# Ledger of designs, part 13: VH-VL binders against Probable transcription termination protein NusA (nusA)

Target 1, 139 residues: Probable transcription termination protein NusA (nusA), of Halococcus morrhuae (Micrococcus morrhuae) (p15738)
Amino acid sequence: MRVTLSDTALRHIALFEDVTGASAVDCLVDDDRVCFLVATGEMSDAIGPDGTTVEQVEERLDKRVSLVENADTAELFVANALAPAVVHNVTISENASTVAYAEVDRADTGVAIGRDGETIETARRLAERQFDIDDIELA
Below, E stands for the ipSAE of ESMFold2; O stands for the ipSAE of OpenDDE; V2 stands for 0.75 times the mean of E and O plus 0.25 times the DockQ between their complexes.

## First folded at step 2 (VH-VL; framework fv_remtolumab_arm2)

Design a5 (from m8 with light chain S28R; at its last look DockQ between E and O 0.92; V2 from the best seeds 0.00; counts 0 for: pae E 8.5 > 2)
Fold by OpenDDE, look of step 2:
Structure a5 (fold): chain C 139 residues (1-139), chain A 118 residues (1-118), chain B 107 residues (1-107)
Amino acid sequence: as target 1 above (139 residues)
Amino acid sequence: EVQLVQSGAEVKKPGSSVKVSCKASGGTFSRYAIGWVRQAPGQGLEWMGGIIPILGRADYAQKFQGRVTITADESTTTAYMELSGLTSDDTAVYYCARDYYGSGFDYWGQGTTVTVSS
Amino acid sequence: EIVLTQSPDFQSVTPKEKVTITCRASQRIGSYLHWYQQKPDQPPKLLIKYASQSISGVPSRFSGSGSGTDFTLTINGLEAEDAGTYYCHQSYSLPWTFGPGTKVDIK
């Protein structure tokens, strides 16, 4: 599925790229938070020393910011989206719907879900947009 | 070097229309937005609208909605602003300017003076 | 629409003095605030983008600060060539809007 970015998302991406020097290939905009899908290999630049760079982005956007690193495969993508939870394995099941099953370290289940389910929801939204994954389930 | 070159001064009668052109050169065109900003004599800057050529979508200030049309031709890297139903209140210098998704207008045309008088 | 206000409307300053111009937004706009300088019979010139980021070719004596609703443009050591009108501009949401401008004159 081709992803169409909203004007707001494009403006946020432009600001993100200007501040961090890293590229963002996608952006989810909510009322109080923004998630950037960072180009593969550029997460360090996006975060910056001790998170100072991403903090600048938060300040400039006046919203909470989360980062997800892009990946070439659906499996790695799902793992990255659930970070910093430790993901041991990801299996993609393609039937009537496409579902990713992520084996998450038991101790990190809460991390994978995130505050009010924000992490898992963001992961699901990005996975749908980027890889046509209909759902992500923690196993 | 990026340059925006606008069409020449216009003198118009009330009720008529004016179409100003803005030729971009020296850089990419399609992925940048061209905005139009006018300035009445002795007054401040007023945003009228803008277009992102690659998207072919234009946005307009409500004040000019229905009276202004902004277009772009990628083959000639030229943007246009047409304003109809002119009155003396439309007498101003009209600027085109380049913007990259809200990062600020970094390049400006030289301005086009439009004078509306009976 | 988002309304921008500026203060002061006018300043007459001695060369080498510090100039401070403020811009206030009617609502929170993050750092989507830019500053321009305009001289007579010239188009505006971008000075600062995203509240505090410098622009190539702009003298270092120009700086910007602020986020949310209150922003400041500072000229550390006004030069004669800095005479003109300064505008703030928001690109947070449509319609984009400009402040009314601050005219800076030299004594």
Scores: ipSAE 0.637, ipTM 0.878, lowest interface PAE 0.8, mean pLDDT 95
Fold by ESMFold2, look of step 2:
Formats: sequence, structure tokens, C-alpha cells
Structure a5 (fold): chain C 139 residues (1-139), chain A 118 residues (1-118), chain B 107 residues (1-107)
Amino acid sequence: as target 1 above (139 residues)
Amino acid sequence: EVQLVQSGAEVKKPGSSVKVSCKASGGTFSRYAIGWVRQAPGQGLEWMGGIIPILGRADYAQKFQGRVTITADESTTTAYMELSGLTSDDTAVYYCARDYYGSGFDYWGQGTTVTVSS
Amino acid sequence: EIVLTQSPDFQSVTPKEKVTITCRASQRIGSYLHWYQQKPDQPPKLLIKYASQSISGVPSRFSGSGSGTDFTLTINGLEAEDAGTYYCHQSYSLPWTFGPGTKVDIK
């Protein structure tokens, strides 16, 4: 299954890859922010020393940037998308819909949701695109 | 070495159409956009539109919407621009140029002079 | 549509001196701004991409800076071969647009 990328996403991916040397698998573009799904094992290249590389991307895009590391399994993917929240376990339930239940440390529920729900919404969008997961619920 | 080679100069009458070709070689074709930029005598550069061959989608400047058609043939690595309803205001040099998703036009064709006169 | 303006329209410069060309966008475009040089009867040539990134084969005397709405191309030590017209180009949003150009002559 191929994920469809918009023209804007392709442009942002090209800039991201040119600045960081890391590869992006997917890109979510919103009015004031962009999220890159970074190829597994390439997060340190994307972030750079003291975050300086990702800060350059933010400056060039004139938008906030968030990064999620790609993963081969739905469970690890969901955990990565909720980082830095501590995720103890992820269970995938397939009944009328496919739902990921993420067991997040109680102290980290706010981190997992993120400012204005940005983290959990980003996680939901990426999980749907990459794994056909209909929703993520915090346990 | 990436190279873009355009079809030759044309003299056209008002009301007719022109189709300019742009043959790409020395690089990958499907992942790079081909844009069309024209330049009237003594004037600046004007983006007309472009196409990304693998996506098959063409985009056009509003000024040319309805008059210009941009296509690509991956099997021959050739892009085409057709402009219809020509007037003397369309007399210009027409360039094709390559870019990687908005990173700037890194290679340009030699230009095709189109002269519209009665 | 994003309008680009350039300043100055024309500049006659003594060899070895510094040339500064400004491009202004009608809205914020991040760093999606590129610079080209065009000599008479030739296609444009890309000099700088993404406001400040160098292009292989372009002399180091060419540099770019800026982001958002205000961008600058600098030629630090003009050479005779640099005479020509310089254009900025935005690729932030469709339709892509060019600045009107800045002609640089050798005095």
C-alpha cells in the first residue's frame, strides 16, 4: 500500500532531506507545523547536535517541526509516535474497527496528548496512513 | 550529465497553436518536475506551468489556464507544452527546466523561439 | 499569487567590488527562494537554492541570505564574467513566480 503525498509534502520532504541528510517516509503538513516520519535509525541525523539541524529545517520552513521515527510493527510505531511519553504497552484490537490501545504512564498522559492535542492527533493520522489503524486510545 | 534538448524555432500565425518538446537525458526522468518558463523580448522570466511525470499531474499559472497543456511521456523521457490561441503577445523564448520538487531549476533547455506574426 | 520585487533594477559596478541584490516577497515564503543568473542569449543558470545553499560549480563569491520575506544575493568581488541579469524565484506556493530581474553591468 502506497501512501499518497501532496505537492506540499513532497516539497517539504525535499527540503528536509537536503538540510538533514536523513530520509522522510511521510510528511504531514498543517498551517503552522510540519511532522516528518523519519526513516528508522535516522533520527539523530535529523535532529543534529543539540537539535541544530532540525532547527534549521524549522527556520527554512517557517513552521514548527516535529519528528516521528518509523517502525515496522504497528505497536512500536504507535509507541514511537507518542514519544517522549513513556508507553508501557500497545494492544491492537480488531473488532468493528481497528484501535490501538496505548498504555501510557499516568504522569505522561499530557505529554502523549500534546499541546492542543497535536501529539495524539499526529499519531492517529500517521497510524491510519501507515497501518490502517482507525484510532488510538490512551489507557 | 543531465541534458534538456528542445524542439526548434517556430513562426506561427495568430490564432494557431504551438507544441514545444523537451527531451531529457543523462538523469532520472520520472521523479523530477519539468517546468516551462517563457521570456518575451527584453522582458523577465514567466513561469507557465509544470508536470511531475510519475504523478502525471500538471499545474498551470492562472494567466495560461485554458490555453496551455503540459504533458510528459516517460517512455521517451520527453515533456511537451502546447499553447493555443496565439497572439503577438506570445512571441517569446520558451524554456523547459528541471527541478526536484521546488528546489530550484537546476538544468535548462536551450530555449525555443516562437514568433507570432501575420 | 506571491509577488516578488527586486532592487535595484540596474547596477553598474566596478570590478572587484561587492554587489548586493535584494528580493522581497509579498508574503512569508520560508526559504523557498532561489537565485538565477542569465547572460544574453543564454538560458538562466541556478546560483543559489533555498535562499542560501551553494550549487556545485558556482564560484564561492556568490552567496545568499534571508528567509521569510527579505532575501539578498551577494557577489563578493565582482568579475567581468558576472555581468548579466539576476532573478529570484519562489517555489513556496503555486503559481511559482520570478522577480523582475536586476541587470548588472561592468563599469
Scores: ipSAE 0.012, ipTM 0.673, lowest interface PAE 8.5, mean pLDDT 89
Fold by ESMFold2-Fast, scan of step 3:
Structure a5 (fold): chain C 139 residues (1-139), chain A 118 residues (1-118), chain B 107 residues (1-107)
Amino acid sequence: as target 1 above (139 residues)
Amino acid sequence: EVQLVQSGAEVKKPGSSVKVSCKASGGTFSRYAIGWVRQAPGQGLEWMGGIIPILGRADYAQKFQGRVTITADESTTTAYMELSGLTSDDTAVYYCARDYYGSGFDYWGQGTTVTVSS
Amino acid sequence: EIVLTQSPDFQSVTPKEKVTITCRASQRIGSYLHWYQQKPDQPPKLLIKYASQSISGVPSRFSGSGSGTDFTLTINGLEAEDAGTYYCHQSYSLPWTFGPGTKVDIK
């Protein structure tokens, strides 16, 4: 099923595309932050030199901005969503529910979880929307 | 360059409806949204609603919900705003204007004067 | 709905003076604030988008600043052709809304 974008998400995407020149295929809007799912191969354009382009997006939105690069497979998508954590492997288990098991480098467990769980919770939300993955668990 | 051309002035009786057209030329119609903004004599600007043609999506201000219908025909690059149940409070100049999903209205039609009188 | 208030409602200014118009939003709207100029019997003209972005063809004396709730339009060296009504507009949340306008006359 196709993901439906809210009016707020559409406006944020339009601003993001105007500032960065990159395309966003999804957008999560929270009270204090916005996450853009960046089209495959366009992440460097979105970030810009020394992160200056994404910082300009943050200033315009008056919110923290995070970026996740899209992918064509569920496995690569989950690995991208946990970046910059080193992910050794992703296994998708399809039984009563669909769960992605990400084998994250031990040194990077905290990076994969993120501040207050933001990274892994954002990854879970995007994986559900894009690939119908019910949960992500760190292995 | 980009031009929005609206239909001509209308004089309507109370209780009738009016349909204003807005024809776009010189640019990409489907990439942009078309909004409708009205201005009563001596008053400020009031947003009525808008449409994103490629998504088939229209949004309306609550004040006009149930009375206004905004549509678009990509084949003729024309947007329409129909307002029903007209009263004298609907006497205004009606503008169509183009934006890119909230980027600000960069091009405006010339305006269509609608007068509602008995 | 988000309410925009403008200050002042009217000002009469000597040519070449600096004009400052303020727009305040009832809630935070990031930079989703745009400025328009309207002259009698004409449609509005976009002057500034996303609080501070210049528009091609608009004189450089017009500039915008601010984010969140407080926004300013500055005309640095008012010219005779700048007389008109100035409106702010927010596109952060539906329904989109306009400020009540600021009328600028030349002394």
Scores: ipSAE 0.314, ipTM 0.769, lowest interface PAE 3.5, mean pLDDT 90
ESMFold2 (binder alone), look of step 2: mean pLDDT 94; pTM 0.955

Design a6 (from m8 with heavy chain L55F; at its last look DockQ between E and O 0.90; V2 from the best seeds 0.00; counts 0 for: pae E 10.8 > 2)
Fold by ESMFold2, look of step 2:
Structure a6 (fold): chain C 139 residues (1-139), chain A 118 residues (1-118), chain B 107 residues (1-107)
Amino acid sequence: as target 1 above (139 residues)
Amino acid sequence: EVQLVQSGAEVKKPGSSVKVSCKASGGTFSRYAIGWVRQAPGQGLEWMGGIIPIFGRADYAQKFQGRVTITADESTTTAYMELSGLTSDDTAVYYCARDYYGSGFDYWGQGTTVTVSS
Amino acid sequence: EIVLTQSPDFQSVTPKEKVTITCRASQSIGSYLHWYQQKPDQPPKLLIKYASQSISGVPSRFSGSGSGTDFTLTINGLEAEDAGTYYCHQSYSLPWTFGPGTKVDIK
């Protein structure tokens, strides 16, 4: 699956990489927020001490920023996209459509969904773009 | 060292066209945007449009849409700006400049003076 | 189209003094604002990118600040060679636009 980046996404990635020193492999741009898919192992650089580095990115973009760590497997990727919710297991079902079933800690269901569903919807968008996963369901 | 070298000055008649070249050397060509900025005598800077060579897509300011064509040739590492339907209002210095995804124009050509005179 | 305005249009300044140039955007552009210096008969030169980030080879007396709609370029301790015109430039959305320029002369 090939990911196409808009002009705006490319500009935001360049700014993100310049400010943080971390690499972004994808970028979702909405009216009020931006989500960066951060290269594996680089989340600490992107966040910075007490979140100060990602706050600089938010200031520069004048938008809320969220970060998801990239992964090489769909299962780990889905778990990362639902962070900080504790995900015990992810099962990929491949029938008429590809659905990831994420078993989250009962106390973390709200965290996995996020405010107005932002976390779960962001996870769905990234999983579709990166792994051709059609949906994520919380088990 | 990155260098942008533009073609020489032009004197043109109204209604004709001009094509300015911008030869890049000393750096990556394909992934850096080449933008075109003009400056009329005694006036400020005006962005006309730009192209990212690897994508082949050009973007234009609305004011120039339909009159300007911006292209790039990777084999010669040269970008071109062609402006048609010239009037005396097009008399200006035309610059090419390099940009990385909106990070600012870090290298500029020397400028090409275009004079439209009848 | 995003309109940039600059203030003042012109300054005549004694060497060693501080110069402040303001750029205002017609809508929020985050930090997608860049500053250039242009000397007579020369192309512009990038001084500051992303509102406040330094450029290698540019003297440290040049600094930038601001975000959103209000931006400032500061020259701390003006030198004779700093005479010229200073432009702001936004790369937040197409079409990219420049401010009208601020001319700085040495007294």
Scores: ipSAE 0.006, ipTM 0.616, lowest interface PAE 10.8, mean pLDDT 89
Fold by ESMFold2-Fast, scan of step 3:
Structure a6 (fold): chain C 139 residues (1-139), chain A 118 residues (1-118), chain B 107 residues (1-107)
Amino acid sequence: as target 1 above (139 residues)
Amino acid sequence: EVQLVQSGAEVKKPGSSVKVSCKASGGTFSRYAIGWVRQAPGQGLEWMGGIIPIFGRADYAQKFQGRVTITADESTTTAYMELSGLTSDDTAVYYCARDYYGSGFDYWGQGTTVTVSS
Amino acid sequence: EIVLTQSPDFQSVTPKEKVTITCRASQSIGSYLHWYQQKPDQPPKLLIKYASQSISGVPSRFSGSGSGTDFTLTINGLEAEDAGTYYCHQSYSLPWTFGPGTKVDIK
């Protein structure tokens, strides 16, 4: 799906790309955090050694930063968005709405949900924007 | 090397319009924003607006909304700023400048002097 | 709109001395503050971006600091070629705005 970026998102992407050398294809801006959708294959550049590069982005923005790696398929995209949770399979079901069912390792359900639901909610927002997925359900 | 080259000086009458061009060469055109900044004689810098060519998106300072139009032609890597309803208060040097949308203006055109007089 | 104020308006400095210029924003702008130098009849030149990030080709005597509402540009060991007007610029919120400028002369 074609995504429209806000002024704030564009400025954050420009700062992110200048600091990290990695490209971002989307950016979610909240009051206390920013999430960047990182171009496929560029996550290690974005994170940097021992997380030092992404920490520099956090310092510049004065916000918590999370990163999600982009993917060419909806299934891999959903698995990436739930990282570092181990995802065994993702199935996309289209009926009245489009739902992604992610089979998360039993031990990692809490990791996939994240603190205060942040991980799963961020994943849902990005999946809607990028793949027109209406919801993500953990199986 | 990145270079922005602007059109030449203009002398205009009150009530007319002026269209200034900014030709970019070297480096990336489409993803970078081209902003327009003016400076009246002996005064400071004033941002008028800018455009991100790849998105066809233009933003304007409210003071100029309705009088300014900023456009870009990706095929010729040229941005334009058209200002209408000119008055003597519009006498200024008009600059185009490139930034990576909010990263600071790293390259500037040489400036175009626009003089509005009767 | 975000208003930027600069101090001082004018400063006359002895060569080799340290120059400090301040820029204050009417509201928090994070690190979206950039500094420029302008010499007579020339376009501005970017000196510092994102409050403190250096620019290739700009002498190391120029440095920036600050975040939120208070920012400083420092020239450590002023040289003759540094005479000019210095402007801060915020790109945090539209419309983007510039400070009124600080003119630096050499004694």
Scores: ipSAE 0.275, ipTM 0.766, lowest interface PAE 4.2, mean pLDDT 90
Fold by OpenDDE, look of step 2:
Structure a6 (fold): chain C 139 residues (1-139), chain A 118 residues (1-118), chain B 107 residues (1-107)
Amino acid sequence: as target 1 above (139 residues)
Amino acid sequence: EVQLVQSGAEVKKPGSSVKVSCKASGGTFSRYAIGWVRQAPGQGLEWMGGIIPIFGRADYAQKFQGRVTITADESTTTAYMELSGLTSDDTAVYYCARDYYGSGFDYWGQGTTVTVSS
Amino acid sequence: EIVLTQSPDFQSVTPKEKVTITCRASQSIGSYLHWYQQKPDQPPKLLIKYASQSISGVPSRFSGSGSGTDFTLTINGLEAEDAGTYYCHQSYSLPWTFGPGTKVDIK
C-alpha cells in the first residue's frame, strides 16, 4: 500500500533527519507524541549517545518521541516495532485478513503493549501502512 | 550550486495580472518546496504560498486565496506565481525561495520587482 | 495565524559589541524558528535554522537559542558587514509567517 505522508509528518521528518543525520521513512503524528520509522541500520544514529540525540528531537518538537527501526521483512518489522520487548518469533497469517502473531517474552508483555497501549497501537499502525498487516496479536 | 533565477521586472495596471517565473538549477527540484515571499518597499517579508512539485499541490496564505496561483513544471524545473486583481498595494519585490519541508528558506531568487500603477 | 514579534525594532551598535535580537511567537512553535539577514537590494539570507542550528558558510559569531515562544539571535562581536535587517520566521504551521524585522546599524 502506498503511504501518504501529511505535511506535518514531512516537516517532522525533515527536522528529525536534520538533527539526527538518520533517515525516517515514515512518521506518525499524534497530539502529544511522534513516532519515527527509522531507516534500517540507522537506529544508533537516531538515538545518539545515551539518547541525547533523540532527546534533542523531542525538545525541538516539544513532543514525546518514539523510534521504530524499519525492516525488510514483516516478521522482523513487527519485532522491531514491539521493542524493547523481547520477541521470540513472529508468524504472519494470511487469510481473509493478514494477522501477525508475535510471541513475546512473558515478562515483556506489558512492554510490548506500552503505556496506555501506545506501543502496540503504534506497531499496528505502522505494520498496516508498511506491510498491509491488518492486526498484530501477542501470543 | 543551487540557483533560483526569476523573471524580470514587471509594470502592471490596476486590475491586471502578473505571472512571475522561478527557474531552479543545480539541485533536486521535485522534492523541495518553492515558496513565494514578497516585500513591499520599506516593509518586511510576507509569505504568499508555496508548492512541492512532486505533489503538485500548493498552499496559500489566506490573504491571497483566490487571487494567487502557484504552479510548478518538473520538466523545466520552473515554478510560477500568478497574482490577479492587482492594486497599488501589490507593488513589491517578489521572491521565490527553496525550502525542505519547513527547514528554512536556504536558497533565494534575486527577486522580481512588480510595480502596479495607473 | 502565528504572529511573530521582534525586539528591538532598531539597534545602532559599535563594532565588536554583542548584539541580541529577540523573537516571540504568539504560541508555541517548538524549534520551528529560523533567522535571516537581509541587506539592501538583496534577498534574505538564512543564518540559523531550527532555533539554534548553524548554517554552512555563516560566521560562527552568529548563534541562535530558544524554544517554544521565545527565541534569541546573538551576534558575538558585530562586524561592519553585519549591518542589515534581521527577520525571524516560523514554519511550525501554515500560514508561515515572518517577524517584522530588526534593523541593525553600525555606529
Scores: ipSAE 0.556, ipTM 0.856, lowest interface PAE 0.9, mean pLDDT 95
ESMFold2 (binder alone), look of step 2: mean pLDDT 94; pTM 0.957

## First folded at step 3 (VH-VL; framework fv_remtolumab_arm2)

Design c1 (from a5 with light chain S52D S93D)
Fold by ESMFold2-Fast, scan of step 3:
Structure c1 (fold): chain C 139 residues (1-139), chain A 118 residues (1-118), chain B 107 residues (1-107)
Amino acid sequence: as target 1 above (139 residues)
Amino acid sequence: EVQLVQSGAEVKKPGSSVKVSCKASGGTFSRYAIGWVRQAPGQGLEWMGGIIPILGRADYAQKFQGRVTITADESTTTAYMELSGLTSDDTAVYYCARDYYGSGFDYWGQGTTVTVSS
Amino acid sequence: EIVLTQSPDFQSVTPKEKVTITCRASQRIGSYLHWYQQKPDQPPKLLIKYADQSISGVPSRFSGSGSGTDFTLTINGLEAEDAGTYYCHQSYDLPWTFGPGTKVDIK
């Protein structure tokens, strides 16, 4: 089931699509940052050459912007959400709760977590919204 | 060609209600939000509220909360703005206008003059 | 609510002169600022969206700039048909608000 977008998220998606030409299927809005879930295959359009297109989105929103590429499977979705960390494998375990276990390259653990945990926390929020995954654990 | 056509002028007594319609044609009604903006004689523009038809969500400026209701009927591609408890301060031209989720009002209705007098 | 202020309130200019109108927001709004022209007894017409994006069918003499709190609409080479009132509008946060307007007359 699709999650309902807030009015603010819809406005940010409209601006994102105007600037990048790429489509966003979800948007997380926080006080100082916005994360767009970019349609599968459209990530390079959203980023632009040398990151210039996503920088324009940041400038226009006056907020930090992060991008996550969408995927049709939970495993690929989790790997994409932890980018640019190198993810060797993702295993989904379904018991009392659904947990994704991501095997991240040792050199990239910090990248997967992100500053103040923002990358892993954003990944967990998106995974819950899109795939009903209750948690992501780094293996 | 996108067009918004509003209902005709109204003359109302204090304490009554008015319901203005805005019929959209030429575009995709449900993909856009419809806002309502009024303008008192010789004054500037004042946003009253808007609706996103596909979500059924309406938002209102606090000044009008409790006496304004904005609705949309996708089957007739028509948006409505109903304002109750009218006073002479509500004498204005009322516009509907289309926007794509905050991208600016790109098409406007012709306006509906509402005059409130005894 | 976000308050928009415009300057000047009124200006009368010589034909083909450059016109500059400013709009200031009470808080940062990114690029969620749009400009409209309104002629007597007509609805407003969108001139510029997202601070600096052109609108199809609007003459190229109209341009916008700015971000954050300070925004400018420029008419480079005013023509007789440009007489009217110009409004800025923010769509960053609800409630949406308009500036008080700047009236432009031709001498």
Scores: ipSAE 0.563, ipTM 0.851, lowest interface PAE 2.0, mean pLDDT 90

Design c2 (from a5 with heavy chain L55F, light chain S93D)
Fold by ESMFold2-Fast, scan of step 3:
Structure c2 (fold): chain C 139 residues (1-139), chain A 118 residues (1-118), chain B 107 residues (1-107)
Amino acid sequence: as target 1 above (139 residues)
Amino acid sequence: EVQLVQSGAEVKKPGSSVKVSCKASGGTFSRYAIGWVRQAPGQGLEWMGGIIPIFGRADYAQKFQGRVTITADESTTTAYMELSGLTSDDTAVYYCARDYYGSGFDYWGQGTTVTVSS
Amino acid sequence: EIVLTQSPDFQSVTPKEKVTITCRASQRIGSYLHWYQQKPDQPPKLLIKYASQSISGVPSRFSGSGSGTDFTLTINGLEAEDAGTYYCHQSYDLPWTFGPGTKVDIK
């Protein structure tokens, strides 16, 4: 199910694809940052040697850029969205709402949450858009 | 080779409407946006609006909102720009042009001259 | 809407000289700035995209630079065929807008 992309998101995706050669499936645009959902298998192209390619995207957009690799399953998707945190397991529970429970390595809880909750908040937004997951909880 | 071919010149009376066509060939029509840009005699370029055929989504410059309509027919790979309520200020060459979501207009139609005279 | 201004309005140049055209945006637009050349009775032709990216088939004497609000198109060694009007165009925010143009003539 494809979600609606804004004109701004489409423009950012076009610039991203032109700079990196990688494809983006989705894009979240905020005042200070942009997050790209990168096609499965294309993350290394998007990042580039020593992160230089993604830095070029940041320079051209004049915003901070984060990348999340897409996946075909909700479980792998959630694990990818919390990268670089080590995720041991993801369980999807479907009751009144759909919740993903991510078992994150104890040393990486802060990494999974991110600065000011940025990583977990972005993961929740993308999981909702792509897999209709209502929430992500860290175990 | 990508080509955009526009319909021929039009002479119109004030208050009428004009519909210009832009037929795309040699590329993937629905993967790109088609924009419309006009140029009055001796003046610069003015963006009127554009459409992203794959999404059926059109955007318009505020100045033309309410009297311009941009449409696309994917089956014939043709984009259209219709401008109503014509005045002599609408005398211009009208261009269609292709872009990939804001990457710059890489291919242009030959232009359609629209003359509005009483 | 984002307003683009160009300087100079007109420039008459001897062949082989360097031409510099400036485009200034009323707000920051990242690198969403493109340059076009238009010759009489012809549609515009894309010269530079995303402020500084070259276009296949466009002579290497054309180059672009800048980001944010201030952008420059440079022609290093003007040729007779380069006479025309040059426009900048921003695609950062709707509506798309063009600069007013800079006319370049050969002396």
Scores: ipSAE 0.541, ipTM 0.844, lowest interface PAE 2.1, mean pLDDT 91

Design c3 (from a5 with heavy chain G50Y, light chain S52D S93D)
Fold by ESMFold2-Fast, scan of step 3:
Structure c3 (fold): chain C 139 residues (1-139), chain A 118 residues (1-118), chain B 107 residues (1-107)
Amino acid sequence: as target 1 above (139 residues)
Amino acid sequence: EVQLVQSGAEVKKPGSSVKVSCKASGGTFSRYAIGWVRQAPGQGLEWMGYIIPILGRADYAQKFQGRVTITADESTTTAYMELSGLTSDDTAVYYCARDYYGSGFDYWGQGTTVTVSS
Amino acid sequence: EIVLTQSPDFQSVTPKEKVTITCRASQRIGSYLHWYQQKPDQPPKLLIKYADQSISGVPSRFSGSGSGTDFTLTINGLEAEDAGTYYCHQSYDLPWTFGPGTKVDIK
């Protein structure tokens, strides 16, 4: 396992599995929210009809919940982490550090950043944990 | 079906240590946490700690800090709870119980009575 | 640590009556609240997990509700075999804690 899950993260993943039937491979726990990295192909199960399943997870955790779908490649992972922003391309550059450059549709720059930078911050944290990517830049 | 079987009753002197075993059968031992809960005569339930065998990780209640050690042997599917520095306040029934990462203790051992007296 | 408070501490009821036991947490714990039944000289038995989820093999007369800080266990139509002590347990944060218990007797 590349990352170590906290006891709190493990407990949240267990509840997530109980409610959704989907698997989570990582979990970020903050004071007001929890982000689950959902196993590839299981996002629809996690969200549920009209978002009802993920809303049940929120109710049971008593916190806001965000979901990011996992991917096998760094490029697809970064695009998934910036959803629902439209990402045209992702390029990984490895020089002094490893940086992902995401070409986001101009209309969706704000969506990719998120409220108070939440989306891009979460994407950066997960990309570092899962792919050893040091930064994500919107280009 | 899943079963947890604990070692037999112990009578110990003050200042000694006790090590209680909990053998799991049925199901997957390493996938679950094994917790330890004690109950003094006529009192309620008190959580002592747990171990997640697959991660080799144990955590304890602060009250037992420095006195309790919980271990697991995956080859024998057995968890152990060792409590040192025994006093009469440690007289209790000690239970092991299985938990899937905070989902509640779904299977319990039969309990081990530990009596501390001179 | 998270403190759980149960009420009542003791209840004596007539068979077939409805029993309600409450558990309050000192801070919000989401739905990380589980209910157990313990009979004399036996280990506890899990009745309800995650505040309201049923357990296979547990009679349907047992139900749970609540979230956050306030939780309720209901026995709808108490049977003689239900005499025992009932405990709530939180697994939201370490250390895990149990309520002090509610003893239920049959009149």
Scores: ipSAE 0.592, ipTM 0.858, lowest interface PAE 1.8, mean pLDDT 91

